# VH-VL binders against Intron-encoded DNA endonuclease ai2b (ai2b): the designs that were tried, part 19

Target 1, 262 residues: Intron-encoded DNA endonuclease ai2b (ai2b), of Dictyostelium discoideum (Social amoeba) (o21044)
Amino acid sequence: MRIQIEKDQLGWVAGLLDSCGNIMFSKTHVSGNIEIKLKLTDYECLENMKTKYGGAVKVSRTGTRYRLNHSEGLKKLLEDINGQIRIPVRVKKVKEVCEKNNIEIKYPDKELSLDTAWLSGFFDGVGSIVINQTTLENKKQLVLTFNQKNNQILIKIQRIVGGNFYINTNTQSGKYKYALYFTSKEEILQLYEYFKKYPSRAYKNKRIGLIPQYYELQTLMTSIHDNQLQETLWKKFMIQWDYKEIDEIQSGEILKQKGVIR
Below, E stands for the ipSAE of ESMFold2; O stands for the ipSAE of OpenDDE; V2 stands for 0.75 times the mean of E and O plus 0.25 times the DockQ between their complexes.

## First folded at step 9 (VH-VL; framework fv_iratumumab)

Design e3 (from d1 with heavy chain Y53H L102W, light chain D50A; at its last look DockQ between E and O 0.45; V2 from the best seeds 0.00; counts 0 for: pae O 8.7 > 2)
Fold by ESMFold2, look of step 9:
Structure e3 (fold): chain C 262 residues (1-262), chain A 123 residues (1-123), chain B 107 residues (1-107)
Amino acid sequence: as target 1 above (262 residues)
Amino acid sequence: QVQLQQWGAGLLKPSETLSLTCAVYGGSFSGYYWSWIRQPPGKGLEWIGDIYHSGSTYYNPSLKSRVTISVDTSKNQFSLKLNSVTAADTAVYYCAREYDIWTGSDYYGMDVWGQGSLVTVSS
Amino acid sequence: DIQMTQSPTSLSASVGDRVTITCRASQGISSYLTWYQQKPEKAPKSLIYAASSLQSGVPSRFSGSGSGTDFTLTISSLQPEDFATYYCQQYDSYPYTFGQGTRLEIK
């Protein structure tokens, strides 16, 4: 089911653009062209953008892409996100496209807050939620993560919701990649409450919905001494959690429905 | 036009707490981050941390366990405390106005500096 | 932390010389780099921000260039008042970090 983007959820659009939006100009599209690329399984999310602002959604084997260059839709989108873009590269480009469309740019509040959907949109572009095995006790650990090129916006997020930093050094790319990650039950449940008010619109929202069940099961495991029962309960939960096989099947179905494959 | 003036005790014994204050004149206190930087004699510059008028701080990880930066917005002042000093903390300490990347498209880093305070730690 | 490495550490030059000082970042910092000049017993003074933009009141003989990881400060015709220590600083990511400095001395 498609979900409309209501007025109190417009921060989600700004957060998504901040995380993975592309703003381009050409001789043909002097007023600007906005592009968002997501995973193929997030096709419906981009269709909701098309419904609200117009534009086009394309599907390929490598993903899905939303593009908006229609002047009325572009102005509506710019007005909806004005004063909410926080990433400097995006702020600079949004300023330029606003000027070309005769829109007075507003700058965001200095402090980030949880009273907007911005963080949810940002999470949908650069966030992840996974369950890993730990090496010390070989037990499961729930990890929620935000990724970024530099640490400034991640520090603003940390100031309001906590979390710890991890620096991804990748010698092949030669670029640092910062991550703000959460493993504390208290911090993750605080984010869960935020996502109840401002839902993720990506496919990963299904995992977010399972967070309470994860912690209920973890607590139950401290009182269960039967190893086979423990394994059975985790197996049942992980079937709901692990979308790897399901993600592949859904991608194939979307491509088939859109005529990309047979 | 904007000026920063700083003061505090300049001679400390080991294990004491370094305490410096910086006052902002001739400009707005709001809308900027306020930084502390230090320079050991004959050495380079080390950023200690910053604070926004809301009280939000970030400290250099090398000093985080010992440093506290505070604001007094009623006086347009901010302060530095560095606990448990040793001889390695001997330096000239500067306060500065810091632009964050949200103040415009062209960022200055630190454009206005205090006069500097030499802090010497000896036993 | 982003490490900023300046070259050379020290440089001797005469009035009228063209001087080049380089700064290398350990990772990409776009153009978020400021050059400072510091004279003995004085606070640093901002010369160039955003890698290439001259601060108000800075003479046109100073210029900055570069983006990404490699940056250059150039003084096209050295003047007596230019003998000082020069620092680069990145402000792309916390903690903000300085290069170790380049002392420009009279030959």
Scores: ipSAE 0.160, ipTM 0.652, lowest interface PAE 5.4, mean pLDDT 83
Fold by OpenDDE, look of step 9:
Structure e3 (fold): chain C 262 residues (1-262), chain A 123 residues (1-123), chain B 107 residues (1-107)
Amino acid sequence: as target 1 above (262 residues)
Amino acid sequence: QVQLQQWGAGLLKPSETLSLTCAVYGGSFSGYYWSWIRQPPGKGLEWIGDIYHSGSTYYNPSLKSRVTISVDTSKNQFSLKLNSVTAADTAVYYCAREYDIWTGSDYYGMDVWGQGSLVTVSS
Amino acid sequence: DIQMTQSPTSLSASVGDRVTITCRASQGISSYLTWYQQKPEKAPKSLIYAASSLQSGVPSRFSGSGSGTDFTLTISSLQPEDFATYYCQQYDSYPYTFGQGTRLEIK
């Protein structure tokens, strides 16, 4: 589902760019080239970007990539995200692109808050939402995570929404070293309320929408003494949670059906 | 040119509270993080904590239980309080402007420092 | 916490000498490293940021290099005003941490 990026949702673009954007300059792209890479399942995020700003979206079996390097589109995007970029190295690059395009750079004058879609975009870029099964009593734990190479921005986020911070020692992927994770019902529901106003535009939004049902089910489980019934109810929920469409998207089948790839 | 000016009591007894203030001149207070650093005589530097102009703080875990940093945006000032001081807290305390992670500053790290305040804890 | 280890702790050199100070981080900090110079009874002064970027107003004889865990500060030709204590600091992660310092003395 394509969601139009409205004026009050422009922070999402900034958050996405801040989390996983790459800004490059070359002989062929003297005005700047913006690239965003996401999982294949999140191709619609980039399609929405393309719809709004132009550019090109590439879909492969391993992921999807958005590129924007034409002047008109760049200017429009820069105007929309100006003053909303938070990560220093990203701010520096945005400044350079602004200068190349004769746009006056604006800097945030307020601390990060939940009154913009920035966190939503940031979450779409580097966030995850999963249910982990514990070894103890076959319990299922909902976990939201923000990932980063350094902890500065995560600390800033933690100041706003809470969460627990840890160092990811399993860096086989080599992508993220630090994580801010949420397991508290209170904190997660706070994030849910935020996402209601500033929705995720990634495929993970489907899981975000199931957060209330997760807790309802958890509550219900406390009143059910039939183990078989409990298992049945969890299975039913997990079917919705795991949505088989992910595999189909990864296989390219759904993307072909949608005409995204040939 | 941005300048920081510090003041506060320099001599304390054990168990007292250290209180220092730093004022910012010649530049914007808003949009920056402001840090406190200390240096015991003849020793290295220790980062204490920082604060955003809005009041959001982060403290070094080693001092978190005793430290409070606050801001007064109307005066372009920020302050440090350290409770229950001991001889180990004897140091020169510096306020500093932290490189702005929210803005596109060309400077990183602590690019502007106060003159320092010697605080001696003695019985 | 990320531990920063400088080497050497102290060194003696003469005017005109090439001097190199190293800083090692206990874990990868990318290029989030700043070098400071501190003279007696003065506040530290930023020299190099982002591991290799020269701070405004700092002489070109100062240079920084490195990424990840190993960093170096180099003074190509030591001047009389360069005798001081030097510190590295990481700003990759909270809490910020400093090296123990390197005292550069005149031979």
Scores: ipSAE 0.014, ipTM 0.529, lowest interface PAE 8.7, mean pLDDT 87
ESMFold2 (binder alone), look of step 9: mean pLDDT 90; pTM 0.929

Design e4 (from d1 with heavy chain Y53H S105E, light chain Q27E D50A; at its last look DockQ between E and O 0.01; V2 from the best seeds 0.00; counts 0 for: pae E 6.2 > 2, placed apart)
Fold by OpenDDE, look of step 9:
Structure e4 (fold): chain C 262 residues (1-262), chain A 123 residues (1-123), chain B 107 residues (1-107)
Amino acid sequence: as target 1 above (262 residues)
Amino acid sequence: QVQLQQWGAGLLKPSETLSLTCAVYGGSFSGYYWSWIRQPPGKGLEWIGDIYHSGSTYYNPSLKSRVTISVDTSKNQFSLKLNSVTAADTAVYYCAREYDILTGEDYYGMDVWGQGSLVTVSS
Amino acid sequence: DIQMTQSPTSLSASVGDRVTITCRASEGISSYLTWYQQKPEKAPKSLIYAASSLQSGVPSRFSGSGSGTDFTLTISSLQPEDFATYYCQQYDSYPYTFGQGTRLEIK
């Protein structure tokens, strides 16, 4: 679903750029080149970017990539995100590109809050929402996670919405990442309320929308003593969790059907 | 451990159709992309195309008009067909698995390869 | 298509030597690069993926670095079994493309 990036949602662009954006300069792109890479399932996020600012979106088996390097689009994007970038390394790059485009850099004047779409954009870039099977009583545990190589921004997020920290040392790349994860019903519902106002623009928004149903089902399970019935109900819910659709998107089939790739 | 075994005709005449099959053993066929690569004698590697277990394909534009990759999920096999072969199609052909486990990482590589099949096109 | 250019095309070295092979992409491919080792009459073997991640079972003397357009494969101390042909491959975008290869021979 293509959602127009409105004025009150511009924070999403900033959050996305902060989470997974890359700003580069070259001989061919003196004014700067902004690149954003996402999973293939989140192709629509980048299409929304393209619609608003121009640029190009590419698709491969590895994911989807957005590039913006023309002056008019860059200026527009920079104006929209100016003063909203939070990660220091990113701020430095944004400053450089602003200078090259004769835009005065602005710095955040307020602490990170839930009053903008920044967290939504950040979540779309590095967040995950999954249901894990617990070892205890075969229960299903909803988990929301923010991932970063650096814990500084996660600490800021934790101050606002809570959560717990862990270090993921079991990555395929052998690199560790910090993670802020949420398993508490109270905290997750707080995030849900936030996302109602500032919706995710990634495919994970579908799962976010199922959060209330997840907890309803959890409550219902406490009143059901038939294990087979419980399993059936969970299976039904998991179908709604849309794994099949995710696979189809990941395979590129849906994108082919839409004529994005051939 | 996952192993790929491939087979097919090794000697063809010009204008014939190359046909190779690759079978997957010791692992899941579902959830992966599967590629075909070729290597002419004494030369480098050329990617031909890939297929997802669901049947979604992507081909190298250089060969797209002549290439068909298909999948048989019931047999855990995928196949390559190359029409209208010429001497330029003489090569060792490899099937390979593209590493694509939804582990949250968006990096891919060809981590498992077949043993290769020499296909010679000669009049 | 993205062109991958390796340097050098051939290299002679001795056991124990430090060897460096470079790969340049015609455009930015981030870290979507894999290094392969191929021995005669054998299929390529993946050594490094994601530009710098060591494949399981590969000796630590192999390392990869780089991002964007310039990449490097380094063998810290050559062993007899390391004499082979090495290829880089980008998987940033279709079609996937390989470097022309670097043949590493015994001096």
Scores: ipSAE 0.152, ipTM 0.696, lowest interface PAE 3.0, mean pLDDT 89
Fold by ESMFold2, look of step 9:
Structure e4 (fold): chain C 262 residues (1-262), chain A 123 residues (1-123), chain B 107 residues (1-107)
Amino acid sequence: as target 1 above (262 residues)
Amino acid sequence: QVQLQQWGAGLLKPSETLSLTCAVYGGSFSGYYWSWIRQPPGKGLEWIGDIYHSGSTYYNPSLKSRVTISVDTSKNQFSLKLNSVTAADTAVYYCAREYDILTGEDYYGMDVWGQGSLVTVSS
Amino acid sequence: DIQMTQSPTSLSASVGDRVTITCRASEGISSYLTWYQQKPEKAPKSLIYAASSLQSGVPSRFSGSGSGTDFTLTISSLQPEDFATYYCQQYDSYPYTFGQGTRLEIK
């Protein structure tokens, strides 16, 4: 059984590249070099890119990295993403690398579509899905988020799926200024249906799969009057949900498997 | 050759609704964002919001609660409504064509403007 | 919102002079800046996009430079038709915002 990125999922590659891809030129790679860095737990999705386009995947204590610089694979990747890149700095770089590989650049429609995997790939690079817990009334809130340094692409996402903006006024450097976030059940279920058709390929897809169960449990809580029972049921659900603890265990396994630690 | 022609109410009383329409001639309506901008007398420019031919909109947060921008693609027209006007809304209002920074024509601003409509809100 | 501050607010100059107008953004906007010229009772006209790229049909005496937060518009040798008000506009983030304008007057 072979895991591949099918033709109708090629937008995922474009979305991932838009969100966190790096395109470089060097003396040894004058035709271009593409690099994608993700968390260690996302190692397998980069291996799937290696299977489709060639190149190399490297793991370290800080994460996992895909790099593609050989001509045949690079041209195949460029043809697959052509007409789907939307972030201005990426468009400029993709134009340069397309020119060096004799590929005519294409541009997407200005409005986003839910009929491509682009949003799923973009989510995998800059998105998150978390459950916030308040200290008052034991209330939980499911939050799905896209992060960016400017709001142009976030506005285009908002035009098709809704959501609300958070503007980070924190003085710390390196943090994203803008977040488009979703707390409405209707909006999150719309995104859930999208992700069923165009799955996230990151580890966070496990949390996406739990979205229906989250809302079923939330509805059940309206009929439960015992706070201790409520807490017990939420703790059981959160064991399945716990991103940090699962991510640390998976990272250790990957590092051992790849010979980075003993 | 693209030309924008705008029309609508000129003199309003406080609390009334401002309504303006802009028609696009000599070019494509599809594939562009369409903007409204205003300029109070003797002052600078304020972007109000835009609309895509699909009907999707974004509004300046300062005006969002009062603004509606609409499109009629069959007539190549888009319109502005501004509710509950006050004297502070007195301005020349412009419609304009805007480009996304990803345009295939390498334009990044508002390249075609309507002639302007003076709207005066009396006291 | 990203605030755009122009300097000077007004400027007097003679035909043939070299003129520099500055625009400062309240936060980084990369090179996502457009310069406009507006004559009395007319709509603005685009001059420079992407901070430094000359709009089609605009004379080569106009030039733009800068990135990040500090930008300049330069007119190398003023002509009679260049006396107008000039605005910068950022398009890095919505809402789009304009500078307050620089009025260039004949001396």
Scores: ipSAE 0.154, ipTM 0.661, lowest interface PAE 6.2, mean pLDDT 84
ESMFold2 (binder alone), look of step 9: mean pLDDT 90; pTM 0.932

Design e5 (from d1 with heavy chain D100E, light chain Q27E D50Y; at its last look DockQ between E and O 0.01; V2 from the best seeds 0.00; counts 0 for: pae E 13.5 > 2, placed apart)
Fold by OpenDDE, look of step 9:
Structure e5 (fold): chain C 262 residues (1-262), chain A 123 residues (1-123), chain B 107 residues (1-107)
Amino acid sequence: as target 1 above (262 residues)
Amino acid sequence: QVQLQQWGAGLLKPSETLSLTCAVYGGSFSGYYWSWIRQPPGKGLEWIGDIYYSGSTYYNPSLKSRVTISVDTSKNQFSLKLNSVTAADTAVYYCAREYEILTGSDYYGMDVWGQGSLVTVSS
Amino acid sequence: DIQMTQSPTSLSASVGDRVTITCRASEGISSYLTWYQQKPEKAPKSLIYYASSLQSGVPSRFSGSGSGTDFTLTISSLQPEDFATYYCQQYDSYPYTFGQGTRLEIK
């Protein structure tokens, strides 16, 4: 579903750009070119961007890509995100593109908080929500994760919402080194409350919406002594977790059916 | 280990239809994309198209009008058909698996290849 | 379509030499690039995926670097079995496209 990016949700654009945005200059795009790449399942995020600012969205096997380089849309986007970019390398690029477009650069005047949609956008760019099965107790553990190459922004996030750090030493792609992960019910529910106000615009929002049901099910499991029944209930829940649907989206079939791609 | 075996007619006349099949052994057919690639003698590689195990296809626009890729999940096979062949379609044709790790959205390209099938179009 | 341009088209080198092959994409493809080695009458073999990740079983003398539009395959010390044709391939966008190839011959 395409959701309009409202004024109070502009932080989402900034968070998304901070997490997975790339700003480039070239001979053909002297004023700047903004590129955002996401998973194929999150194509709607970029469609929302296109709706608001224009630009182009491409879908491929490797994901979905948004590009914005025309002057009118670029200026509008820059105005919306100005003062909200947090990652230094990104701030530098935003400054450059603002200068090229005669926009006065603004810097954040407040510490990162939950009063804007920035964290939501950031999560959509580099976050994950999964359920892992533990080896020892056959428990289903809900895990939310923020991934980054550098730990600076994750430290800032941790100060606000908590979580635990780990270094990913088994990255095949080497894309992310640091991760801030959440397994605590209290912390995850706090994040859920945040997402209620500033919803994820990615496909993972469906899973976010299932967080309360997950914990309800966890509680229910403690009162059930029939292993078969427990397994059945978890299976039903996992169906709602949209595993198969995600696979279908990843295949491109659903996107073709929806006319997003040919 | 995963292996691909391919077969089909090697000699065609102009205007005939090329037909090749690739079978997957030693691994899962489900959950993967499967590609066809060709290589004219002494030339480079050209991607023809791919198919997801569920049947979703994408073709190279240069060949789209003549190409059909299909899948038979019951046999762990996928096939290539190329209509109205000409001498320009003379090539070694390869089937290949596109490896993907969905958990991290890492894409590995084509990691397993068939042995290749020479198809010669001659009058 | 994304065009992949390799340089050079052919290269002569000796055993023990350091060899570098370049691949340039017509537009940004992030790191979605694979390097293949092909020997005569054989199917291509994947060497490097995701621009710099070494495929399992490939000797460490092979390495890949680059992102965006410019990519490099490096063989630190050429071995006799390394004489072959090398291809880069982008899988960032459909249709997938290959470089024209680099033939590595013995000097």
Scores: ipSAE 0.042, ipTM 0.647, lowest interface PAE 3.8, mean pLDDT 88
Fold by ESMFold2, look of step 9:
Order: C-alpha cells, then sequence, then structure tokens
Structure e5 (fold): chain C 262 residues (1-262), chain A 123 residues (1-123), chain B 107 residues (1-107)
C-alpha cells in the first residue's frame, strides 16, 4: 500500500509539527534535530514521514518517535513546511533551524484556512474523536475535540470551524487545560468534508471514516422503539468503532516486530 | 507612530454601567487584538479581555459576564462596558494593542497603551 | 488561571547596582512572558518580550532569561530612571495574568 505524502498534503506535516513537534540542537546535531512523538498505533503515520524525509522511527512500550537530523532531509522538510507554522514557540525554533540551514523563513496569513492540510495534521497530534452516552437511554453523542495547554490557537480554529470550549480546572496528571469540542452534526459533517480532502494519517482516521455511518444509524434509531434491537445495532457499530482492543493487539505485534518484547 | 486615546465617565455610583472608548491613531486598526486592562489604586494589573479587529472577543472569567467589549471599525475605535459596578471596580482602566508572532512581527504582549482613565465608584 | 508570582515584592538598591527580579508561573508557559516597567501615574511600558527579547529603544542594561516556569529580569547597572515598579505577564493562555509587581526603590 502506498503511504506517500503528496504536494497538496504538505500542510499536514506543518500541522503535526505545530501540535507535537520538538526541535532541538546538540553537539551531534548542530544544524538541528526534529522529533515527533505519537501513540504506538500511529507507527505507520511516522513511517510516512521517514519515507518522505528520511530519518528514523523508534518504538517503545509508551509510544513511537520520529527523528530527523540529517541535512538533506531537514532542508526538504523545512522547505515543505515553510510559511505554514503557526505556533509561536515552533516558529522561533523553525526560524533557528532555517537559519542554520540557509533557508529564509516565511510566515502564514494570520487567519487560518480550510484550504490546507494544516488542521488535519494538528488534529492528528492533539485531536480526538469519541462516542459518549447521553442522559437518554440508548442515545449516543459523537464528540470531536482539539486539545491544548493554552487557548490561543484553539480560538483561531473556533473562528473558522465553530465549536465550544471546555476548560479543565484540574490540570494534574498531564491533562490538557483547554479543549475545543464539537457535538453539532452540522459542524462535525463540515469537518468530515474537510477530512475527505485532507485526510488524517493517524489511526483515528478509522473513526473519521465511520462518521456518515454513525449519523445514518442515529437516524434509523428514530424509527426503532425496541430497546433490545437498538442495543444490538449499536453494539455491531461499536465493534467497528472501538479500536481499544484492536489497539492493544496491534501494539503488541509492533513491539514484538521491533524486538522490544518477546 | 500608533497612539491610543481613551475617554469615558470617571465617576459612577454603584449599579451603574462603566463605559469607556479607545481610539486608534497613526496606525492600522486591522490585524490586531485590542485589550482592556485595569489597575486598582496601589495594586497590580488585571487583564479584562480583548477583541480582534473583526469582532471576536474573549473575557476574563473573573468578571462573570458583566463585561462587553466591542469595535467600531468605521471609527477605528473599541469600547468597554462593565455592568453593575461596585466600589471594587474603582481602578485606572487602560486600553492597549496586542502583538502576535503569527505575522512574523516583533512585539509580543501589550506594546502600545492608552493614557489611562481613572474610574471611581462611590461607596 | 496561571498565577504569576514575583520575588521580591519590593527592593531597595543604589545607582550602579545589579538588580535581579524573578517571576514564577504556576504552570509551564514556555517563553510566553513579557516584562513591563511602570512609573507612577503612567501606563506600563514593555521592556522584554518572549522572555528574553529586548524591546526596541530599551537600554541594553536590561535583559531577560528563563523558560518554562522560572524567569528573571536583570538590570546590569541601575540608573536613576530605573526606579519603578516591574511586572511580568504571561500570554501563554487566556486569561492573561500579571505578577503582583516588584517595586524598585532608591536606597
Amino acid sequence: as target 1 above (262 residues)
Amino acid sequence: QVQLQQWGAGLLKPSETLSLTCAVYGGSFSGYYWSWIRQPPGKGLEWIGDIYYSGSTYYNPSLKSRVTISVDTSKNQFSLKLNSVTAADTAVYYCAREYEILTGSDYYGMDVWGQGSLVTVSS
Amino acid sequence: DIQMTQSPTSLSASVGDRVTITCRASEGISSYLTWYQQKPEKAPKSLIYYASSLQSGVPSRFSGSGSGTDFTLTISSLQPEDFATYYCQQYDSYPYTFGQGTRLEIK
């Protein structure tokens, strides 16, 4: 299967780097070192980065890491993301790496646009999509979320796609303080259309692909009054949706393949 | 060079509405966030909220939805309203310009400030 | 809200002294911190943005450092015009918050 990142999808790389990328310098990597950390099940996503830019993908029990530190790969990546980095601390770091690699930095428009893959890459780093059970018997609620430590970029995202804020007053245990969340069918379907054009490359793309089927099932439920039948139909859907068990099996297989466990 | 000039009522009774206006001269109104900040006598600074030139706002939760910030782009002005004032709202109120790196410009934080307006709420 | 705590709350110093003021955030704020100087009856003036970048027109005796939660403002050789109150302010997250201030007085 082909996992290449095409030219019109380069904003995805910028969005991913903005959301969760680390840029470092060391005695060994004076021109810069870029690192991206994701969940273990997103190993293939980082292999796409390796295929396009070189570098290495490493795995452990707690996640997967992409590292890029050789000059040709760094220059190619920097040119591909130039003019698309939006988070101030990332902009400063990208400027430093660009200077060390003789690349003139460019800046994006202040307003965020849906005509780039940036939001998709940003979602892959800090986004989630889940189904919650509401207060109504057998009713489900689809929730799509962007998480962040601060709210500045989330406000900019809200201006173009809507959504509502949630503020977690307890930030202990590594929880994000801010979330921009979506529960409206209309808003989520707008994001679904965006993701058709600019696909998520993380494992959560499986759930994104199920969004139309979720709403079709929800509509069907308005004509079904038998609680047992409702539960049976939701259970069949949730087998497709619930990657938790699949995630654990796939993680074990990846760890065995990479020699981390027996 | 950009200058901010502010005006509004300086003496209020409890339960009245505070209203201040800030005008922007010598520079662009578009493309910036515009803030209100206050400072009670002898105390520190409290950020009230801001507004993007296009009308989007964020307010400090501590003011419990008593606050409204608005823009008039035809006049290069933005304004503050604070409802149901008490003596605790006595302060010098400042308008200010915010800068962000998103455009690659220098100057983060509030780089240009108005002259300040003392608002006194009688006890 | 992110609480900003300055130390000391007041400081007496002589012209020519090296002065250091600290600011600590209750949560990590990366380098999203601005230092302000405020003289009596005047609006605050921006001195240093992004923790360490000197604002245009500010004398080079002012410098800033730090990242994460711990930040410092240093005046390398105090001048008569530097006696003022200094505030740090984070702009990592809404609502923006200020330290309580450090009043720098002539000894």
Scores: ipSAE 0.000, ipTM 0.465, lowest interface PAE 13.5, mean pLDDT 82
ESMFold2 (binder alone), look of step 9: mean pLDDT 90; pTM 0.932

